# VHH binders against Asparagine synthetase domain-containing protein YML096W: the designs that were tried, part 13

Target 1, 314 residues: Asparagine synthetase domain-containing protein YML096W, of Saccharomyces cerevisiae (q04489r210to523)
Amino acid sequence: YEVTSEIDLNFTSLSEVSKNLYAVLRDSVKKRVESIHPRHIENSPIAVLFSGGIDCSVIVALICEVLQENDYKCGKPVIELLNVSFENPRTGLFPSDTPDRKLSINSAKTLQNLYPNVDIKLVEVDVPYDEYLKWKPFVINLMYPKQTEMDLSIAIAFFFASRGRGFLTSLNGERTPYQRHGIVLFSGLGADELYGGYHKFANKPPHELVEELTRQINNIYDRNLNRDDKVIAHNGVEVRYPFLDEYVIKLSTAEIPINFKVNKLILRKVASQYLKLDGISSEPKRAIQFGAKSAKMTKDGNKHGTDLLKENRN
Below, E stands for the ipSAE of ESMFold2; O stands for the ipSAE of OpenDDE; V2 stands for 0.75 times the mean of E and O plus 0.25 times the DockQ between their complexes.

## First folded at step 1 (VHH)

Design s12 (framework vhh_surovatamig_d1)
Fold by ESMFold2-Fast, scan of step 1:
Structure s12 (fold): chain B 314 residues (1-314), chain A 124 residues (1-124)
Amino acid sequence: as target 1 above (314 residues)
Amino acid sequence: EVQLVESGGGLVQPGGSLRLSCAASGFTFSSYWMSWVRQAPGKGLEWVATIKQDGSEKDYVDSVKGRFTISRDNAKKSLYLQMNSLRAEDTAVYYCAKLTEYDSYGFYEPGDYRGQGTLVTVSS
C-alpha cells in the first residue's frame, strides 16, 4: 500500500470521508463477528484488548452495533474488555494506579451506558511483579526474533491481557475473580499506523508523514503483528484485526487526505460523529507499555527501548 | 544525510554462499548498533542479525544461526553478512539498517535508515 499525499486544507471532504470510513470499519467488524462460529456468539463472550482509548473503543462500539442487529433469545450478548495493568516496583505504582486502568474504567462505563442491551464486562488483569518475573523468560522465547527491551514490554502486556485472568469490580468496590471465556479476541492494531496515532507523526510535514505512514503500514507484520500474534495465540485465542481489513486499508491509504491523520483526526471524527464517543475521542494516545506500566520494570530502569535483551541468549 | 548502500546479492543454488556488504555514510558509524533485515516477496520486514558498536555482541534470528555471520569494520564504515548453506527460504531483498532510538512514546522503529537493498535469490 502507498499512502496518498492529498491534502484538504478547507476540510471540504472531512464529513464524506468520515462517513465512508465509518461504513467500511463497520463492515470490517461485522465480517469478523460473523466469521465466529454461531455457537460461540450465542453461548460465549467476544473478547477485546482494551486500554480505554479511541482505537479499541471504536471497535467495541462497532461490535455492539453489529450485535444489536440480532435478537438473541438467550439474553444479552457479553463482551469481555481485557485491561492489563502491572505492579511496577521502580515507580512504586500498583495496577490500580496506571493510566490505562483509570481510562478503561471510565470508557467501559461510557460504552455500557451507550449499549444497555450488551453486557460489557471490564476484566481487570492485574500483574504482580513476581508473576511478571515468572513469565518473562517464556515471553522472551515466544516473541523471538524480536529482541529489544521495548518489544518485551509490549509482548508481556499482550501476553497477560490475552490470558484474561483478572477481576470484575462491582459498584461498591468488591472484586471478584474472573477468567476470560471468549475464544475470539479483537485488537485495535493498525489504527496508529493508518491514522497517525504516534507522537512523532504530529509534527511531520506532509511528504515525510506520507513516507512514514506508508513504511509503518507495509511493515506492520514484522514490527507488530508477528510479535503480538505469537504471544496472544499462545493463550488459545483467535485474534481479529478490523483495522487491517483489506477494504479498510485501501480506503484509509487511498482516500483519506494526509492532514486528516494528524492526531487521528479522521478516526476521532468517526468516533464523535457516528458512535457518540465524544469523551473518549478527546483522549491522547499512549503506548500500551506506558499505559499499563510494563516498561522499565526493574530497579535498574536506565535501559533504552532499543537495547537488546541479554536474557535472550540461545 | 544518512546513506546505506548494500551490495553482494545475486542468484545462488541451495547450499551456496554469498557475502553482503553495506557502505555507510552521513553519520558516525562506530557509534551505532547495526542490523541486517530482509523482506521476502509479499511479506513483511524480518530482522536477521544485529551487531554492537564495537562488534563484541552479535545476535541472529534462529533460522540463520550457525549459517550467517554478521561483522563490521568501523575504520571502513562497512557492515557485512556472510551467508553460508543458503536455503530457498532465504530468498529476499536484504537491507542494511541503522538502529534508531524510539520516539517519545517508546515505539521501536527498526530499519528506519535502510538502503535500497540487495536481492538474494536461492533457487535450483
Scores: ipSAE 0.000, ipTM 0.114, lowest interface PAE 16.6, mean pLDDT 77

Design s13 (framework vhh_surovatamig_d1)
Fold by ESMFold2-Fast, scan of step 1:
Structure s13 (fold): chain B 314 residues (1-314), chain A 126 residues (1-126)
Amino acid sequence: as target 1 above (314 residues)
Amino acid sequence: EVQLVESGGGLVQPGGSLRLSCAASGFTFSEYWMSWVRQAPGKGLEWVATISQDGSSTDYVDSVKGRFTISRDNAKKSLYLQMNSLRAEDTAVYYCARYSPDTGYLEFDYSKHDYRGQGTLVTVSS
């Protein structure tokens, strides 16, 4: 894929492009929901890897819209939002102290209020430090031959999230144990690569941003999917990636002006205009390994920068 | 008070070598990942290399891979960057930086390092 270098400084095309992106994202989600065996969707919830950020919240809202098009025989359809948080004894942080846990609670409430006909459950997956130490060697073996510490930090966060062993918290603060029932897991992977979740590079010249986003999207399969699929599949879960739909990628690379990708402007526009996620669309996005504090417990190999500065002025 | 003090910069000819050092104080050095970042004249900050707490894992920007080596000595609370086969484009102020995963958003948001030193200037010129 080749990311377009077109610029629209007057935002004349913003409304049309955001409408088109909404339509193609919704179709992508619909295809993936409809590919779930009918027995599973009626008897098993849909799970979502959830940090409370814009990427996963857009996916949740689109799943809700798709589910509302169907009549189910067994009450409200259920969506399980899997939010992982790690205890870090070095910093004294408990799972409840992580930014992603607090953001996830607020975003889940927003989604629950918008979609009262869907039973949206926020599953708080708390990872005690001793559980992390116990499973770390096992996860390393599952992800072989990928051996970097960055890969481990991401893989272990996905491992505990996909296991789905956590708690539901009532309005009065009472916590009850809960186990994931959904066997299909939706992930927001691809949104950062398509829509430029790069605060660091907000002031990059357009040509540098085009080159970087082109590289990122073309390398998605090698960098993320092979590692994450191994770890998630071990827990008996099938993953869906709506942002990696062929039509979503084609529209996002060919038809969205490059300046609409600064701080995910185009995705935030879709969220606010078509999904009523105004409060969520203003929140900063975090990578799962950082918001979940897994990188604080594990040596982080930091794959950042390897491709950032290979772009030189010719 | 967290302090990072770089040294070892200077003028070097293309193809030459230079070793940078960073002395850390005010925190438990062995508990943190450490990085080298640089800023060329008139350009933004760019990440160069990162090393894990015990030195078992390292990563580098592609343009320096095979030429630069990051290392650390936890007993001396010191971080090092061995730079070989230096090129004119390596000219920059080099900063020692403490990596904080809490402040990172994406893999490449390295501007979220929580502390960095005052820098040491490396000039590669004939």
Scores: ipSAE 0.000, ipTM 0.132, lowest interface PAE 16.1, mean pLDDT 75

Design s14 (framework vhh_surovatamig_d1)
Fold by ESMFold2-Fast, scan of step 1:
Structure s14 (fold): chain B 314 residues (1-314), chain A 126 residues (1-126)
Amino acid sequence: as target 1 above (314 residues)
Amino acid sequence: EVQLVESGGGLVQPGGSLRLSCAASGFTFSSYYMSWVRQAPGKGLEWVATISQDGSETDYVDSVKGRFTISRDNAKKSLYLQMNSLRAEDTAVYYCARGAEDYWSLPYYDTSFDYRGQGTLVTVSS
């Protein structure tokens, strides 16, 4: 794919492009939801990797819109929002203290209020440090040939999130153990690469932004998908990537002016105008390993994300 | 044009304190993670501290944890590093840097920062 260098300084196409993006994203989600037998949706929850940010929240909202179109066997359809948070001895943080956990609680409440006919469950996946240490060698083996500290921090977050052993917190504050039941898992992967979600892209000149986004989207399989698929699939789930739909990528790269990706303008416009996610659309981007605090877990905080992992026998 | 201008460096005795400042211009400061990076004589760049856009999260290299505090003032477009209990090993040129670690696009951590200033020298010596 080639990211367009076109600029629309008068914003004359913003409304039409936003409408087209909403339609294509919704169709992408619909195709992936409807591959799950609609007559049995309530007996097979849909799971979503959830940080509370814009990309996953847009996916949840679109899933809810699609589910509202289907005939149900009985009761409300169920969506499991899998939010992972790590106990981090280096920072002294508990899972309840992570940025992703706090944002996820607020975003889940917003989505629950918008979609009362869908049973949206926020599954709080807490990872104690001893569990991290126990499973670390196993995850290192699963993610091979990926070998960096960065790859481990991301892979272990996805491993525990997709495993889905966590808690539900009731309205009165009680926490009860919960295990994921959904066998299909939706991921927001691709949104940052398509719409310039990284902080370093916010104020780059258009020509540099075009080059960077083109590189990112064309390398996504090698950088992310191969690793993530191995780790998540091990937990018995099939991953769906709505942002990586051919028509979504084609529209996003070829037809969205580059300046509509500055500060994620186009994605924020879709989220606020078509999905009523006004409060969520203003939140800053965080990568999963930093939001969940799975990065830099050891007291040796001088390790770089590109540093190679020491050989592990397990 | 993006500019980052550091100040506050100097000669200080072991155990002393310094406050570094960085004045940012040419971009929406409040939209970026900001970092401090240092380079000791004859050594490579070392990341020191990072702060999120709204200041709600901070991160530090272990050797400075409990001694250094990163902070920001988005209204003034300024980044700060309060350095306490300084040691000879803290001697370095300190750089204000825009950004944090880029999770998959950069081959080296020190190149994850898309802009940095010219630096300010901190010498800890008697």
Scores: ipSAE 0.000, ipTM 0.216, lowest interface PAE 12.2, mean pLDDT 77

Design s15 (framework vhh_surovatamig_d1)
Fold by ESMFold2-Fast, scan of step 1:
Structure s15 (fold): chain B 314 residues (1-314), chain A 127 residues (1-127)
Amino acid sequence: as target 1 above (314 residues)
Amino acid sequence: EVQLVESGGGLVQPGGSLRLSCAASGFTFSSYWMSWVRQAPGKGLEWVATIKQDGSEKDYVDSVKGRFTISRDNAKKSLYLQMNSLRAEDTAVYYCARDIVETYTYGSEDYRYFDYRGQGTLVTVSS
């Protein structure tokens, strides 16, 4: 894939290109939703790997639009939003207190309000530190040959998400156990590689930004798909990647001007203009102490290789 | 209550200098990365410079490297931006911002955002 270096200073083009991206993404999601079950098999849950961010939220909204095109006789279609949160003994944060969980709760409420004809369940997958330690060696073996701290963190989160054991929290705070039923997971993987998402992108010359995004998208199989497919498939789940559709990649690399990818501008425009995700399309903001956040969960964790949290990446 | 108050903006001739200051209150200033961001008339928000909690690491947008210097005084709870060799293109409202970096353990998503910023101070570079 060759990422275009074209710069378009006409902001009327942003709306036109975002309309085209919306259409191609919707078609990508539709193909993957409609391939899950024959038309005679109704009311099967669809699961989504859900962080509350713009990438996965756009996918959820598009799934809702596609599901609403079909009149299911067995009641409302169900979407399971699988949100994984880990106990961090070093910082004292419980899963319920993490920024990821708080963002996911707010984004899920936005989606539930927009799509009342879809039963959207936020499944809060809490991972106690003891449970993490128990399954860590198994996941390391399963994800071979990937063995970095970054790869482990992602793989273990996907492992617990695909197991699908969590809780549903009612408006009054009551939590009930819930088990995932959907056998197909949708993932927002590919959006960052196609549309950018780091502060560093705002300040890169177009040539360097083109090179970086080209590198990321062409290496996505080796970097992410191989690891994630192995871990997710072990729990009897099949993954779908709408952003990695051939037509989505072609449009995103060849026809979206490079300056529309700063801070995921083009994707945020799709979200706000076509999906009414105004609250989600803004940059996430949370009042947390920077020093309290830890990329490592283990007290005795040993970082080898590159630190995941790099200022020039973030 | 977190507050960030910028000062030091004004009208300056091309090639001139200005020093921006930011007074922080309502949080442990020494525990946060801090940034300067700017917005030129009719443009979006642009990151300019960032500084680590203890001042040991600094980074700048390419267009200001060698001209701007970010610094901080944790005892005074203050952030500074020394701007030299100013150009017409540097005309903008400059904001002091508390810098948060979040990494997600799945999906390979990384977000950097400013959870608080001040009201801004206007810098106009004109002859």
Scores: ipSAE 0.000, ipTM 0.150, lowest interface PAE 13.3, mean pLDDT 75

Design s16 (framework vhh_surovatamig_d1; at its last look DockQ between E and O 0.04; V2 from the best seeds 0.00; counts 0 for: pae E 13.6 > 2, unsure alone 63.4 < 65, placed apart)
Fold by ESMFold2-Fast, scan of step 1:
Structure s16 (fold): chain B 314 residues (1-314), chain A 129 residues (1-129)
Amino acid sequence: as target 1 above (314 residues)
Amino acid sequence: EVQLVESGGGLVQPGGSLRLSCAASGFTFSDYSMSWVRQAPGKGLEWVATISSSGSTTDYVDSVKGRFTISRDNAKKSLYLQMNSLRAEDTAVYYCARELGYDTFSYPEDYLGETSDYRGQGTLVTVSS
């Protein structure tokens, strides 16, 4: 894929391109929802890897739109939002204190209010530090040959989220244990690579942004899918990647001006204009590159994300 | 139709103060984070400050921290920028901007002001003796 270097300073163009992206992304989600067997059973849950951010929220909203096109025989279709959060002894943060958990609660409420005909369950997957330590060696083995601190942070988050052992929290704060039932998991993977969500995309001249995004999207199958498929498949789920649809990638690389990709501008425009998700990113979450804070679990908090794992150096 | 109308620009001496206002219409103002961005003569666009939809969080470019204050009045659908201790380097056209996102991945807030989908016509601020 070749990312376009086109720059367009016309806000009207932003709206036009966002309409095309909405249509293509919705079709991508529709194909993946309709491939779930048995798709005629309305009570079969769909799981979503959920941080409350714009990427996964867009996917959830599109799944809801697709589900609304179908007749319901009994009850509401169920979507399980799997939100993983780690106890961090270095920072003193418990799972309930993380920015991702707080954002996920607010984003889930927004989605629940927009789609009352879908039973949207926020599954709060809390990972105690002792549980992290217990499974860390196993996840390192599953993600082989990947061996960086960043790879471990992502893999361990996917491992615990896809296991889907967590809690549902009622309005009065009562927490009930819950286990994931959905065997198909939707992931927002690809959005950062297509639309420029990482810090390293900031403050670069356009040609460097083009080179960066081109490398990221062309390497995604080797970097992320191989690792994530191994970790997630171990827990008996099948992953769907709507952003990695051929038509989504082609439109996103060839037809979206490079300046519309700064901090996911084009995706945020889709969310605001077509999905009524205006409030999801209107308050800061101060998210770090490693999301669920799993990267900061060791005593040595000064590790760089690309550093080799210490255990692998023995 | 979304409209953002800035006012309050003018000529001011170094060390002086000025208050910019932005009147918003055509959308639910309280649902969006808002920014001030500026363009100095012959320079590119520079983000100055952002305020969250509720007004509870604000961020500033380093060069104006402690001198400028961004604020909003959701009932009046208005955005403000109080500029104190003005310097010649603050000379620019100042734009009010609607932001589609306020999440950041790093410090400083590198992407603030870059996720705007609407911008006003601007108001000129000249800091000169």
Scores: ipSAE 0.245, ipTM 0.655, lowest interface PAE 4.7, mean pLDDT 79
Fold by OpenDDE, look of step 2:
Structure s16 (fold): chain B 314 residues (1-314), chain A 129 residues (1-129)
Amino acid sequence: as target 1 above (314 residues)
Amino acid sequence: EVQLVESGGGLVQPGGSLRLSCAASGFTFSDYSMSWVRQAPGKGLEWVATISSSGSTTDYVDSVKGRFTISRDNAKKSLYLQMNSLRAEDTAVYYCARELGYDTFSYPEDYLGETSDYRGQGTLVTVSS
């Protein structure tokens, strides 16, 4: 894929481009929802990796739209939002205290309000530190040949999220244990790569941004999917990536001006204009951390995301 | 309670200089990487600079490289941003931000390793002739 270097200085095409992107994304999600069989309301086949950010929120909204188009006579369809958060003994933070968890709660509420005819469940996957340590070696083996601290942080988050063991919180604050039922897992992967979602790229000259985004989208299979798919598949779920639909990628790379791909401007426009996600769309991007900061959970102090893992592989 | 209080903002002419300060409290300051972020009028939040917990590593957005310097004093629980050669496009509210979790500086990784979990109320910097 080649990312266009076209610049629309006056943003004259923003409305039209956002409309086109919405259409292609909607179709992408629709195809991936409608191909799920059987769709039993009781067993909720659909789950979403959910950070509360714009990417996954857009996916959830689109799923809800598709579900609402279907005449479900047997009750409300269920969507499970899987949010993972880790205990950090070094900082003393509990899973419930993480910014990602808080964001996920707020975003889930927004979505629940927008789509009252869909039973949206926020599954709070809390990972105690001892559980993290227990599974860490296993995840390291799964993500091979990836071997950086950053890879581990991401992989282990996906591992626990996709496992789907967590809690539901009632309106009165009561928590009950919950196990994910969804067998098809939706991911917002690709949005950052397509629409310049990484803070690191903020304020880069257009030509550099073009080069970087081109590199990212063409390397996404090796850099991301190779790791993520293995980890998620271990838990017996199928992962689907609406942003990585061929038509979404083609449109996004070739037809969206590069200046619309700063901090996911174009996606935020879609979210606000077509999905009524104004509150979520205005929030700055938060790095996909899913509450996982594995590199700094240990007391050995000087680990960086780029560091190679020193632990022995089983 | 985590608190971050920014100061030092104001009106400055193009080419001028300002030094922003951030006073941190309510957490072990030396355990965390810290960042400056800014929000220009009508624009979204933009990352400006990050400094590791020890101060040994720094990173900047390209537009401020060579002009801005991020520094910290762990004993004083303070973060600083020296801004030189200011431009009109630097006009923004500047926020001191604690990186999520602790010192997870990940440059030059593809992913910025951490985002902020707390930020102050901000200090306004206006660059105008």
Scores: ipSAE 0.006, ipTM 0.296, lowest interface PAE 10.1, mean pLDDT 84
Fold by ESMFold2, look of step 2:
Structure s16 (fold): chain B 314 residues (1-314), chain A 129 residues (1-129)
Amino acid sequence: as target 1 above (314 residues)
Amino acid sequence: EVQLVESGGGLVQPGGSLRLSCAASGFTFSDYSMSWVRQAPGKGLEWVATISSSGSTTDYVDSVKGRFTISRDNAKKSLYLQMNSLRAEDTAVYYCARELGYDTFSYPEDYLGETSDYRGQGTLVTVSS
């Protein structure tokens, strides 16, 4: 794929391209919902990797729209939003107090209010520090040949999210243990590469942005899916990636002006215009410090993200 | 190969000032948020300050607000910490750190438990009379 270098300075095509993106993205989600077969004799819940951000919220809203169009005789469909938060003793934050959890709670409430005929469950996957330490060697083995500290940090987050062991929290604050039941897991992977969502894309001149996004989308299978698929497959789930649909990628790379791909402008426009996600679509990009005020989760403060892992255990 | 080299530490009297520098190489410096962290003798690591990739957003731990200023020069690939009104409690090894590109979306990078993926060797700041 090659990302267009076209610039639309006056935003004259914004309405048309946002409408076209909504249509192909909706079709991508629809195909991936409708291809779910019953596992045995029961309808399975749909699971979503959920941070509360725009990418996953758009996917949830589109799933809900597809589900509302279907003729249902069996009551409410269920969506499981899987939100992972780690205890990090160096930040002084418990999993329930992290900014990512707070964003996820707010976004889930917005979605629940928009789609009262879908049972949207926010599954709070809390990972205590001792649980992280217990599974660290196992995840290191699963992510082979990836073997850096950065790879571990990403893979272990995905491992616990896809395992889906967590809590549901009632209106009065009571928590009930909950286990994911869905075997199909939706992911927002691809949105950052298509629409310029990584912080490092901010303030790049258009030529450099075109080059970088082209590189990112063409290498996404080697960089991200190879590592993530190994970890997710261990937990017995099949992952769907609506942003990586062939028609979504073709439209996104060839037909969306490059200046609409700064801080996900075009995706935020789709979210606000077609999905009523104005509060989520308007959230400013968070600085890393505002999320967590921490060093590494190990006591070894001289580790680097590119360092090879020393505690490789089978 | 990512390298972060801190300099500018030393011995200073209480109430004095000191300016730390961090020279970055091996990566596109302007793409990353950067932080200073410190480790006092016999204590764990403490986050001190963070600056966004463009330099437009900064934040500080409460104990240094109004006394320390983080800044960056993307053309020189350098990070700075201006430290004023120094106290004995500021005695520590100070480290320059590159922050992970955290976003709030469902991309696996969003689930990282670590906010920094690289740290230098540090520079010692001693505040004593």
Scores: ipSAE 0.000, ipTM 0.183, lowest interface PAE 13.6, mean pLDDT 75
ESMFold2 (binder alone), look of step 2: mean pLDDT 78; pTM 0.790

Design u01 (framework vhh_7ubx_2)
Fold by ESMFold2-Fast, scan of step 1:
Structure u01 (fold): chain B 314 residues (1-314), chain A 125 residues (1-125)
Amino acid sequence: as target 1 above (314 residues)
Amino acid sequence: QVQLVESGGGLVQPGGSLRLSCAASGFTFSSYAMTWVRQAPGKGPEWIATITSGGSTMRDDSTKGRFTISRDNAKNTLYLQMTSLKPEDTALYYCAKDYPGEYYDFWSGSEFDYRGPGTQVTVSS
């Protein structure tokens, strides 16, 4: 793929391109929802990796729109929002204190209010530090050949999120244990690479942004998908990536002006204009390991994210 | 050789303002994300804000609206502008060198993190 270097300063075009992106994203989600066997939708929820940010919230809203087009004989369709959060003894944070948990609670309420005909469950996956230590060697083996501290922090977050053992919190604050039932999991992967979610490019010349986004989208399989698929699939779920739909990628690379990708402007416009996600569309994205606080869990966490793991892997 | 030196702390009354500075040397400052963290006595480090090499910022929800992070690459200096200070803001504030270019994450304040010695902020009447 080749990201266009076109710059468009006519903001009437932003609304037109946003409409086209909304339509193509909705079709991408619809294809992936409709590929789930009807028996699974009827008897099993759809799961979503959920940080409360714009990427996953757009996907949830689009799933809700698609689900509302169908008749369901077994009551309201169910969506499980899997939100992972780590106890981090180095920072003194509890799972309830992480940025992703706080954002996810607010974003889930917004989505629940917008889609009352869908049973949206926020599954709060709390990972105690002793549980992290117990499963760390296992996840290191699953993510092979990836061997960096950064890869481990991401892989462990996806492992616990996809395992889906957590809690539902009622309106009165009572927490009850809950286990994921959905066997299909939606992920917001690809949005950063397509729409400029990396903050370091905010002040870069357009040609540098074009070059970097082109590199990121063409290398996404090697950098992200190979690792993430292995770890998530181990827990018996099949992952869907709506942003990596061929038509979404083609529109996003060839037809969206580069200046509409600064800090995900185009995706924020879709969220606010078509999905009524105004309160969510202004929040900056965090990589899962930073929002969930799975990065730098020990004193050895001073290691750079690219440093190799000391654990033996044969 | 990597050195970070914080300054600008002191005693301030509730509702006051302070501007913290962090002078960096020994590395290519403009190529790295930079982070402010604080630590109150007997508590763990708390992340405040990060600014990427490109100038984009992320802030903790508890301090956003009162604290602003910025950088001056020509002077190799990181800043934290603090307004409407509260007694709860009393802590040792330190800057930290974060990931190069593509990534960001806050440093814990460990002795092995590339962080400064800190500057004390005390909010009391």
Scores: ipSAE 0.000, ipTM 0.125, lowest interface PAE 16.5, mean pLDDT 75

